VHH binders against c4kar8. Designs and how they scored, part 45

Target 1, 263 residues: c4kar8
Amino acid sequence: MAELSTPSPASPAPLDGGRGDELEKFTLRGARQILQLLQDLITHRGLITAHTGGGHSFMTAVLKVDEERGRVVLDPSPDPQANRRALAAPRLTCVTQLDGIRIQFPLVGLGEGQDKGRPALFAPLPAEMLRLQRREFYRLQVPLAHELSCLLKAEDLARKPVEVSARVIDIGAGGVAVVVPTGAAEFVIGGTLPACRLALPDGEPIELDLEVRNLNRQTQRNGTEQLRVGLRFAALPRAADTRIQRYIFKTERALNAKARGGL

## First folded at step 20 (VHH)

Design kg7
Fold by OpenDDE, look of step 20:
Structure kg7 (fold): chain B 263 residues (1-263), chain A 125 residues (1-125)
Amino acid sequence: as target 1 above (263 residues)
Amino acid sequence: EVQLVESGGGLVQPGGSLRLSCAASGFTFSYYAMAWYRQAPGKGRELVAVITSGGTTSYADSVKGRFTISRDNAKNTLYLQMNSLRPEDTAVYYCARVEVWYVDRSGSTYEFDYWGQGTLVTVSS
C-alpha cells in the first residue's frame, strides 16, 4: 500500500514582479488604513501564515498594534526553530484572510522579546498591505449560451484599422479574455485598443478602452487555431463597472443554482 | 496593585560594596523582566541593568564587571550587587518592571510600566 504522499501545498509563489501595476490598486499604503486592517485582524483573531523563506512557515497572529511606537506585536511560534528562522529572515511574508479577502503584508526588522510577561515577536508596522478582493480576481467563465462578444478596434499587419468581433470567454472586474481568429488583427502586449464595445445581455454595448495584457495561441479540438487575448479595462466608467458586476453576479448565481440541482 | 519597594541604599566609601533589594508585589514576578536604573543629581535617568524572566542579564557599560543583577523568584525580590563603587555611582537607584522588551538587529529596547520610589546610594570619602 504505497502511502500517496499528499503533495505539500505549493507555497504560494511570490507575487511575480510583472503584475506590479495591477497589484497597486489593491495595495494599502495609508497609515490609517494599515492600522485599521491590523486592528481588524486582532478583532477577528485572524490566523496568519508567516513565511520565512525557503518553504518554511509558521502560524501566528497579531496580538497588538502600537500606533505611537509604530510597531506590531505577533504571537511567536511554539517551535523555537521557526522563531529563529523568522528572526533571521530579511523579510517575513504574512498571509491571512479576513471576510474571504486575502491579505498579504511584509514585515521587516523582526525582534524577539516579551510583552507584559508574555513572549512575543516585534516588528515595525508594515509599509504596505495587499488586500486582494476575490471579486476583483475572479473571472467568470462565460457560458457559451450567453454569446458575449467584444468588438475590438485593432490594426491589421498593414496598420490599417480593422474591427474584429471577438467572443468573450471569461470576464472579471478587471477585464475580459476573448478569442479571435488567427490573423484577424495584430495585437501588441501593452497596446491600447480604444473605443471597443463589450456586448452584455442586459442592454446596449459598453464602450470602453482595452489594454492587451496577454496573447496565447490555442489550438481547438477541431484543429483550428485561435488567438486568446487577455484584455484589461483601461478606463471603465462607474456605470459600466456596475453593469459588469451585475452580470457576473447574476450569472454566478444562476450557475450555482444549476449546480445545486435547482433546475 | 503593583508595588516595587527598594532598600539597601546608604553611604559607602569608594571601593566599597552595597547590595540593593527590590521587593515586588501585585503581579507574577517570575514572568517579567526587571531592571535597575539610576538618576544622579542633575542628570537624567540611566539604565543600569536588566534581567529577563529567563535570567539573561545586560548591563550598562559604566557598571559592567562591577554590578550584578539577580533575582529570587521565590521571594519576589530583585537584587543589585554593587562592587567597587565610585563617586560617579552616587544616585537614586530605582527598581522597574519591564513591560516590554525586545531585541532586534538594531539593538535592545526596554519599556517600563512600574517603578519604585528609589533608594539613595552615596559614594563618598
Scores: ipSAE 0.799, ipTM 0.913, lowest interface PAE 0.5, mean pLDDT 89
Fold by ESMFold2, look of step 20:
Structure kg7 (fold): chain B 263 residues (1-263), chain A 125 residues (1-125)
Amino acid sequence: as target 1 above (263 residues)
Amino acid sequence: EVQLVESGGGLVQPGGSLRLSCAASGFTFSYYAMAWYRQAPGKGRELVAVITSGGTTSYADSVKGRFTISRDNAKNTLYLQMNSLRPEDTAVYYCARVEVWYVDRSGSTYEFDYWGQGTLVTVSS
């Protein structure tokens, strides 16, 4: 019998380990932090998708955490075949969401038995947990004086290459939002814009690939229509990421200092 | 109130037999794994036998083939049949309720939350 799986966002694929440096700031390794996050999952009765490999997964939950013994107790699947796969797997990759925050952690050394007469699965505490705070990702609202722009390599209605200079209205570690005049180019959600150029104040423009994530038509006060394009950075070299983060940090600090001086 | 009351201990000659009983009350007996452990004079505790709620049994090497653990869920009673007794079996025997058990790649884990007052078994001529 086949395991049931849940659709996204309840069961997104595990993140690729090739992004180790950029994921490090979202990785919890402190024992107290891990215990607190597991306890939060218990308190909110967070539904967890446990991936066993081979395209199989099952739904579970953390029933309790035992700090003294260094272990977690999980709800077994009602499907015996799913439990058998879990026990045979060298690693479970657990994925869940808590208030829009994606949480991912590995469990190894899974065992089966009972807790106070009730069937349960057991594992040592994870050595690390990934917590991606998507709801709390900072997006710097770009000051107009900075005139940040992004040259987009897009296509027109005839599917011919066109370059569009777009004003950047916000910027974060994962992407930008830009505005373009309606009809300047055709954008498709999920489409890739290769070799775009992001102009920052502190050097040469950054060449980067962008993925279209959302499109919102907006009417300005004067009645003109603009298209807001949400763009994700597809793959950033470390140097490009560093420049973007430096810009965000310095601009945020300058804005905070100005606000504080106006007490 | 969980109660476990052992009985059936006594003095027996080497090679003899005894049957220990443990009357359980205050919990749903059929849901829990149950165990016997023993403590010989001046020694630490030794797990003797375990029986799961499903009837699977496990024994210490020192008693395999001589002791049999069993349960009667209708009577809420745990048993230990001890045959071919040896002087080394002299100990206080305790029945215990297993709070947590699991089997993983490293083996079995058993943790107890309640046990009785014990019953003395003395094997001597």
Scores: ipSAE 0.647, ipTM 0.861, lowest interface PAE 0.9, mean pLDDT 84

Design ng2
Fold by OpenDDE, fold request of step 21:
Structure ng2 (fold): chain B 263 residues (1-263), chain A 124 residues (1-124)
Amino acid sequence: as target 1 above (263 residues)
Amino acid sequence: DVQLVESGGGLVQAGGSLRLSCAASGFTFSSYAMYWGRQAPGKGREWVSGITSSGGSTAYASSVKGRFTISRDNAKNTLYLQMNNLKPEDTALYYCAREWPSFDEYLSEYMQHWGQGTQVTVSS
């Protein structure tokens, strides 16, 4: 009876050593640090994009950190299907931003239950959290009141040219994230969207080429599905770059002033 | 369960051509953009090409642009990659993917549905 040696699960391919080392600088593994960061997320009521895989995500929030049980409590999606996907996923990748700093952390062992009589998702505390405190990764969350939009030139499902006005949700020196209604247009990662128009509050729209960098089907808290599109500025004129930077700077300053109790 | 099965790889001489296929199952193929990636020995995974769900728009890495053509048959749940004028540098394991991780380095670790891949070897 030859003992069939169950092949040891292939160790995840070593992250390319150089990139891994750089990410390590931004990775928190200390229990106290992790707890503090999670608590900060709670305090700031930060919305979290929970990626369930397959290009799907839903909006959630950390509701509670249970230190005694070593678990985090998340707000479930109003969409039962999103919750099912989350529970079926071997790993939930949570992405959020705090003070312009991108935060990412994995949750494994997701379960459902009740917290104080309300439906909730539960997971063990993350073993690590990534806090990307780099200027290059900085994304300004666009205040809703600014109503930034980007007119996207794309194709619909019928391969017809369409123009879609997309709300800009975040902006940085390198690009924007926008949300579009599901089905409004088709996108492909790596694709170029030529002659788009970014509307800033301070003047005429900026014409620019955009490159699709990421796509995510996101279930909103209201149950509506939207497509989040991450776009890179493919070719930005210097004048446009200056305007964008000025906007970011001005907005950031205003937000910081407000946070400090300033008018 | 999402299943992607690549085929069509092999040994080819420089300047030759291959056509890769990816059979998809376990999801609504026509509702997703699809991608090809590759991994050369000792190198990381690299994006090669993408196509929208309808097939209306395509994208290519600069290294393969003008030589490779991505296409799809939604009725057959199959993705294709026509590779022409192959070069030794194209030697890699080629993967079909339903989703490509964000080019943002930090998201690349978390969102990959890859097949087993098909080996393409281009001899000089």
Scores: ipSAE 0.761, ipTM 0.930, lowest interface PAE 0.5, mean pLDDT 88
Fold by ESMFold2, look of step 20:
Structure ng2 (fold): chain B 263 residues (1-263), chain A 124 residues (1-124)
Amino acid sequence: as target 1 above (263 residues)
Amino acid sequence: DVQLVESGGGLVQAGGSLRLSCAASGFTFSSYAMYWGRQAPGKGREWVSGITSSGGSTAYASSVKGRFTISRDNAKNTLYLQMNNLKPEDTALYYCAREWPSFDEYLSEYMQHWGQGTQVTVSS
């Protein structure tokens, strides 16, 4: 009986997303394709959200690919607790964006060590990477100078109404991600926040009903932890959708102009 | 260490009711939103309901809204699910959890803190 050999407790199983067959056409499994994509992430210095489970993540980057040893090298967190969670996790789910395309890959067997005398995290090369080439996965990373905010109408720990001005860190066609000071308000995945206000630079704020789609205690590059809240637009009037798309388009065009010479 | 122990499951006829309990220990229960999930044989895990840490706000899957009520007693470190008007499709292993993964169907997040579950079987 194959199930009688259990020398140690098994790690908790990952959650099944329910779209495995649909993801197959976005999945890269060729060794050269994976190496090239990882190198592209290194070249563009892509910031990666590494999910460690239990509602935690930390920001990292791929520092290098060691092709001879068959491993990737990640930047450790300055927060030792984030590093301990990463090393204890059965799988690290890395998410980033490259050229407007969502990139996702698992790392298993994460270990710690040294790279050029500095602490680093190591893992075998991933066996697969997702390159999710669909517009609905695109999220504009909001420039800090825009000071984009969303006023959330929520409840505090005493069940009293509270309004929280949350910084928008990314925005896409279907929603926003915001950061909220710990303890400012309560959230539950699946919950609805009515009559929130998204402040775009152009025009009056947009009044929106928002649904909480994810909650993540995210450790930033400086080691501080913030509550990241992923919010879906429950239903958008067409005019509001147009304003959001216009903001995304204009911001992308402005960023492209800066990359070409700052005109 | 974190422990979540469900109870209150059983066999009921369609239209019946059950009340599930989840006893929590090893963490500050009142600081966490809590969730009920279920898994039917041969199917994936399904989000059923969630409740904020204070109990002030709740959310439900459309398939159970109006029939199920989530609640909590922070003084007793206990989460509850009142299930009314049960249907055969509610047959599943029900478990409580301290976190729930992103509803982003493409992000496969590791769920760390969840109980072993209690079986609910709805006949007829």
Scores: ipSAE 0.712, ipTM 0.902, lowest interface PAE 1.0, mean pLDDT 86
Fold by OpenDDE, fold request of step 21:
Structure ng2 (fold): chain B 263 residues (1-263), chain A 124 residues (1-124)
Amino acid sequence: as target 1 above (263 residues)
Amino acid sequence: DVQLVESGGGLVQAGGSLRLSCAASGFTFSSYAMYWGRQAPGKGREWVSGITSSGGSTAYASSVKGRFTISRDNAKNTLYLQMNNLKPEDTALYYCAREWPSFDEYLSEYMQHWGQGTQVTVSS
């Protein structure tokens, strides 16, 4: 009876701002690889979160890769203020997902202009792209039709306890990302939200403690601003973990079947 | 332009106390959560504490919990860090930030709006 050594829970990645040597193996620097990955993003019409710094981001997409000019074309935000922030930023940090793999890349030297008579943002091709093929970074994009929600117990601006029903936009083994209306509640990175309730389609909500891992004021494509909150499962019962994994697996299978024309 | 200016650092003996201040300008201070971080010699940046925009909720790293207290005065656009029972391990450059990078290492490299920092040195 070989005692399956339960892998020691991976120590939460230190909040170290340093490029860990561990990321190097996931970093693409080849021009051809970068171009291919960008083309794949275009093909899949993946939405990209462009971080402008200061806790702000907007939704965009790669519209075109101009190999001749060595530049990428991005869809501008419908919010002029978001575009101004983008142009003022020394760099954009673009985050997206392709086939469940988190992709991140910086864009430097952003400019605005016209592409075929339409407003567009332009930047030189990224010098590097990070393709994180780790389980801990995997996030399933939750289909809108599933309407997953998480009841967050937080405080409002008046420091009163509030319960906010937040839409879950992505889910993984380690946590969820949710969107909250601006002003509905206050959050702080590192903060704990106790006794929250994650609603899955397969049964009763799961009660769990959540830790705030990231905050981002995100301008949506409709021009509205929402607060995106990244949450870690701080204490997840085994039964809950199983349910979450089952949901992810089932959903992935369904999405893959659909992509293959089976549904 | 966002400006963050830390002060209050210095040399203290183990067990001593310091109060750090961060003067903020160039943005609506009361609309943002604020953070303290530190960087010890030879180490990366470490999250220390955070406070919501209203000051209603706070968070602390396990290493400083019970010893440090984050607070803010929105009328003065100032963030504070009361540090008690200081230890040699607390020796670091302390800086305030309007945002803290996600625990994603890649995003952490591209975050902005860090102050210049104030040096805290705790002698044994």
Scores: ipSAE 0.757, ipTM 0.933, lowest interface PAE 0.5, mean pLDDT 88
Fold by ESMFold2, fold request of step 21:
Structure ng2 (fold): chain B 263 residues (1-263), chain A 124 residues (1-124)
Amino acid sequence: as target 1 above (263 residues)
Amino acid sequence: DVQLVESGGGLVQAGGSLRLSCAASGFTFSSYAMYWGRQAPGKGREWVSGITSSGGSTAYASSVKGRFTISRDNAKNTLYLQMNNLKPEDTALYYCAREWPSFDEYLSEYMQHWGQGTQVTVSS
């Protein structure tokens, strides 16, 4: 009877929540390992980017692990819209970094409630977490004092060339993440931005081609929203790569020395 | 409230052409970059193409570059994918989306705004 009048509708394309064989070596599935890693994030007060879908993310933190109930407790956003998006999402993708190691994990079944009388978000403990222990995953958080910028050569909404000076918020071996004023230029994931210029503290700006790898509207801990653009370096000459690696190394070393000297 | 409805799929012999359409409603279409994705049976989601909100810039997966053309008509709130020189490996459910997960994130982000898709089957 179904073949006659109403064939089964095509299923929506499934969400890609799986992993390949390459990821298996980075995957933690042991309950004690997962609990310890979450506790480490709490101890180090690690900031977490939680992607809620629809091109949105918000900054959060793990407040505690409730082992008795098998739940993780997250700090809610002061922006009610960010919290609504998080609660409506069937899965959050959480990204952070601890001791130079990139960490990613999903949270499903997010709910709201209270923890010790304060608003909080709750989810079951993740069944797996990724610890991506390779140098190409490392991202240096750029100090504001460096005022590191990247001049993007893009197009505005009228398809006219525009140069946008974007603040670099992190940098790694393969690219940068920048903050761009809303409406300053158009971007598309997979698109290329030729002849951009990355300004490092020493020397002339590096001219390089960039590929857009991600776009998200990110709600900060104070509730304000920024457009964050992830950009990959394309066809990077060895000299430019060396300058970038040297900047990362020197800056990390300086930040580590400051932290130890302040202890 | 956001709706994306694909059409134009079907059964085509290798070497043939199809034109897919995606009708958008419930949002200001001209303010968003748009994407085509596809999923073959037993495979994960694959990014195919993207286009900026004005249509000024486009991007393509290497497997389709030179054969597929993305375009949009902002007056009609419609996204298109012209597919030429089709191959059996192009067989998939094709869908349009208003966002795309990060290319560099190994745990894929949730996609909120995407259509049910239209089936393209290419016989050899």
Scores: ipSAE 0.756, ipTM 0.918, lowest interface PAE 0.8, mean pLDDT 86

Design ng2
Fold by ESMFold2, fold request of step 21:
Formats: structure tokens, C-alpha cells, sequence
Structure ng2 (fold): chain B 263 residues (1-263), chain A 124 residues (1-124)
């Protein structure tokens, strides 16, 4: 008889895709480096997606770093259920982007309390932060005025084909993230959505196959919940890839010009 | 409480078949996409397959596509994995889950709802 493996633990463990050693070149572990990066997030007022497990996340921000107590202070959600999930989670996985660089870090030991009389969430400073400084990790946050949408070819709860117009909230070289109406369609991580249509501002929509890479029920800063779907582009024709890269470059340049003109 | 209980594992010779079951309780089973994952000794968790809440769409890891079939019976609150043409590299602890972390994040997300698993061991 072959050997039996130990049963899974009572609490879930993170997905391990063999990325631990390759991540070392992106990993910050020095206390001074971590404090500097957190302060930069505060200064730029960066929005952070905090994943709480169970397919849920909430939008937050670092309010300050309490160096005296070695803690980071986070903005709580106005939705009490999002805060309860965050406090119950053994760890949060925080994701954000700063100055074109994808940032990820864990928070453990989250607690609630008050900061100068206002409700706040507290955690010890993270022991590590990832700065994923490569172009392939970059995601352009799509300006609302552009009204980018992606028509998804999916199935509803009754297994019937439906077309869902989903707002594109970010776009990168390899895919998009979209927000879909609650209950409009069903998704599964790893699933393929054939013949979807991505509408860019110029030209005809691009027909493409999409793969579902992530799903989360995300609580926004105003407390409302959205279903966020991360989608990978299947093999793109060169012309479609060029249009997408051009859109990203032009929009990024325009946004940077506005930031420079403001200061 | 959400509870997921796997069964149907065992020792099987290469080329053989097994059918795994996952009994679900403590939540509205028909409202959730479900997943099978596996973990070989000393290795991290590997996504194997997923199925939408209605059962209308399925997805498979390339290593098992064509050999494994995920299915569900929402009336019985049960998820299944039919495994055919088993190979020694399929040896692992198999578990079901109600969610799965992003395929694209380097720092893994916390998984809240998954079972203890059932061992599959493939000889030869």
C-alpha cells in the first residue's frame, strides 16, 4: 500500500503554485523599507483591496502607520459584515498598485478599536511586502468617463445562455477585471467564456475568449457589494493586442499629464 | 457551520477509476460554485476542477482534462469527481472547496471553506 497523506487542517492554507522562491526578488523584508512603502501608500491615498477569504474582499486604505506601537491603521468598512469577516480572518491578503507597481502584502492579527475617537482597524506591520515591478503585472484603472465594457457570453442560473454587459474596471496586457450585476450569470474559476466582446473607445469591439482567473464579492468604500471577475485574454491576434496596448499607453500618458499639471 | 466531507478515496492501480463524493451542509449548496483540489505530500494545493452552482459549466486542470469529470446533485447537496485512467502522479489528498483563490495573485488568499479531504493513492 502507498503512503497516506495527512488530512487537510481545520483552517484553510494558502494556494501554493511554486512561486515562493521566484518571489524573493520582489520581496521587501526590511522594516525601514516596509514603513517607507506604507507611508507612500498613505501619501498617494491608494485604495487597497483586502481579501478576507471565502470569496470576499473589501476596499480600504492605510490611514497611518503607528511606529510607536508597530501597527498599521486601516479604514474600516461602513458594512459591519465586511468588518466582521476581516476580523475573523486569520490573515488578510492586501493588493494595491502604487506608481505603476503592483503591491501585495499580508496582514495578520487584525483587531478593531478607535483612533482619535474614530473607528479603525489595526494590525502589526507586515513582515514582508511584494513590489511586483514588471510591466506584465501593471493594470490600468479605467477612467469612468471611458465607459469601457465587455459583453460576456455566459449562462444564467437556469443554465441558459445570456449576454451580460460588464463594466471594465481595470485592464492590463493579459486581461481585464469587470464588475457584473448580482445574479446576472454564473462563473467558475478556470472556466472559459467564448466569443466575448471588448469595447474600446476606437474601432469595433474585439471578439475574444476569456478565462475566469478570480472571483470575489467586493465591498466598496460606500458599503455596497459588487461581484468582481478577473478575466485573462486567450490568444489575441496581433492587431487586437496592439489596440489594447495602444489604449493603455495613451490613457496612462493622459492620466500622467493631468497629474503633472496638477503638481 | 459550513461542512464539507469527502469520501471515496483509496488505493488503486494505474489505469483504474475512483469516484469521489463531497457531502455539503450548513449552506445553500445550489447557490455556490464548487471546486476540487488536491495536495500531494509536501506540496502545495493544486486546483483540479470547478463547476458552476447550477452545474451548467465545468473547468479542468490540463493534467486531468479528459480523464476526470466533475458533477453535482443539488437535490442531494453532493459534489462528485469521477476519476478515470488514474496515474501515479494523481496520488494526493483530494478535497472539495466552496471558493478558490485567484489564479493570478502571488500572495495567496485565505481559503475559508474546504474539507478535510480523502486520500487517493495510485500504484505502478
Amino acid sequence: as target 1 above (263 residues)
Amino acid sequence: DVQLVESGGGLVQAGGSLRLSCAASGFTFSSYAMYWGRQAPGKGREWVSGITSSGGSTAYASSVKGRFTISRDNAKNTLYLQMNNLKPEDTALYYCAREWPSFDEYLSEYMQHWGQGTQVTVSS
Scores: ipSAE 0.786, ipTM 0.925, lowest interface PAE 0.7, mean pLDDT 86
Fold by OpenDDE, look of step 20:
Parts: sequence; structure tokens; C-alpha cells
Structure ng2 (fold): chain B 263 residues (1-263), chain A 124 residues (1-124)
Amino acid sequence: as target 1 above (263 residues)
Amino acid sequence: DVQLVESGGGLVQAGGSLRLSCAASGFTFSSYAMYWGRQAPGKGREWVSGITSSGGSTAYASSVKGRFTISRDNAKNTLYLQMNNLKPEDTALYYCAREWPSFDEYLSEYMQHWGQGTQVTVSS
């Protein structure tokens, strides 16, 4: 009875040393640094997108850092299904932004419990946190008051052309993230959406082609599911780029002024 | 549980053709966009192609555009990749995926729901 040794799943070959090295520069592994960054997230009430896998995510926040127990406390989703997915996931990938810097970190060993009588999610402190300071990764969180929108040219499930007005949630030099109602249109990563229209507050909409870079089904705090679509500017005219940059700069300045107690 | 089983790989001479298949189970296949990726020896996972849930829209990496065709049969829960005019550079383990990580390099490491892959070797 020859014990067929199930071939050990080949460890994914290390990502080519060069790109990995660049990310290392932005990776925090110091316990103190990690704790400080988590505390900063708490202080700023930073919303975190927690990716559970399968193209699903939910909005959460760090509620508490328990240094004594070496754990972080997260706000659970109002959707029980999202919480179940989170608990079942071998890894939770958390994405957020602080002061314009994208922050990513994994959480493993997620559990549920109570914190001060309220439902909470618990995980050991992350072993590492990535702070992407590169300008290319910067995304401005669009204030809700700006009502920034993008008209997407897509297809529905019946392969009919549809126009979907999507709210822009963040914008950077390289693209936008938008939210659309689930089922409003079909998207595929790598797909191109031609002749879309980005509406900025300062003038006429910008016509541009967009490339779908990521798709995420996101459960909102109210329990409603929406599709978050990350879009890259496929071909951005110089004039459009200038307008976008101006908008970002102006908005950032205004936000910073407000944060400093000015407006 | 989500299962993806790739098949159709093999050894082929440059300029030849292969058709890969991916049998999907454990989820509503017709409700998801599907993807092909590949991993060459010593390289990271590379996006190859994607198709919407309905099959109405497709996308291709520049390296395979015009040579590869992604398609799907939702009634059979099967994804296909027709590969024509194969090149030695196309040599890789080809994966079927229900989800593709964001083109964020960091997030890509944590993505799940890939099959075991099918080996494609293109000889010169």
C-alpha cells in the first residue's frame, strides 16, 4: 500500500527580487511602528476596506489596539455574511489611507467576540504594514459634498450598452475608484470602458477611456452591497491631466486647511 | 467549495495552437467574470485574459492580444482559452481564476480561487 505522498503545494516562487525590494522600502515591520500606525488610524477614525477574498470586502475600522494581548480590535460588518467570510478567510487584507498615504496590512487569525459588550472582530497585530508613499499610489478621498461622478459606458448582463453614473470615491493621477449599484453593469478586470465622462466641479466633463483594474463587492455599513470599481485612465489628454491635478491639489489644500481648524 | 480544474495543456511547437479548458464548480459560474493567468518559471503570476460573466466583453494582455481568445460556456460551467501562434515566451503554467487580484502588487499575493494549473510548453 504505497502511501501516495501528496506533492506539497509548490511554494509560490518568490516574486522577482527587484519588485519585492521596492516594496520592502515601504514595509514597516517594527512593532513600535506598527502600533503607532494603528493608533494613528484610530485617532483619525480611518475607514478600512477589509478584503476577505473572493472579490468581497466590507468597511471596518480599528477600534482598539490591545498591546497587552497583542491584538487589534475591528468594527464588525453589519452584514453577518461579511463577518462570516472574514472569519473564514485565511487572511484579511486591510486597505486604508492616512494623510494621502495608502496603507495596506494583512490580518491573520481573525476571531469574533465582544469588546465592552459590543460585537467585535479580533486579530493578532499585523506582522507588517505597507505604507505606499509613492505619488503614483496617492489617491485623494473625494469629499461627499463634491458629488464627483463618472459616467461609465458599459454593458449590462444582457450585453446591451448602458450608461451608469457612478460616484467617484477616490481620485489620483492615474485613475479613479467608483461605486456602482450591484448589477448595474458588467465589468471585467483588464477591460476597457471607452468614452466615459468624468465630471469635475470646475467645468465640463472630461471624456476619457478607462481601464478596469480591480473589482470589489463591498458591503456598506448599512448592509447594502455595492460594486467598487477601480479604473485607470487609459489615455488622458494633457489638458485633462492638468485639470485633475488641479482638482486634487485644490481639494487637498482645502481639506488640510479644515483639519487645521481654518474653515 | 470553489473548484477550478484546468486542462488542455501540453507540449507544442512554436506557431502551434492549444485550447485550454477550465471546469468550474462550487459556485454560480454564470455570475462571475473569469480569468486566465499564467506563471512562467521564475516569474510571478501574469494576467492573460478576462471575460465578463455574460461573455459580452473580453480583455487581453498586450502580449497575447490577437493570438489568444477567451470564451465561456455558462451552460457547461467551462472557461476556454484558445491559444494560436504560440511562442516560446508563452511557456508557463496556466491558471483559471474566478478572481483576479487588483493590479496592486501587494494584494496580488493574497488572492485565492485559482486552479492547479495546466502546463503549456512551447518549443522553439
Scores: ipSAE 0.752, ipTM 0.918, lowest interface PAE 0.5, mean pLDDT 87

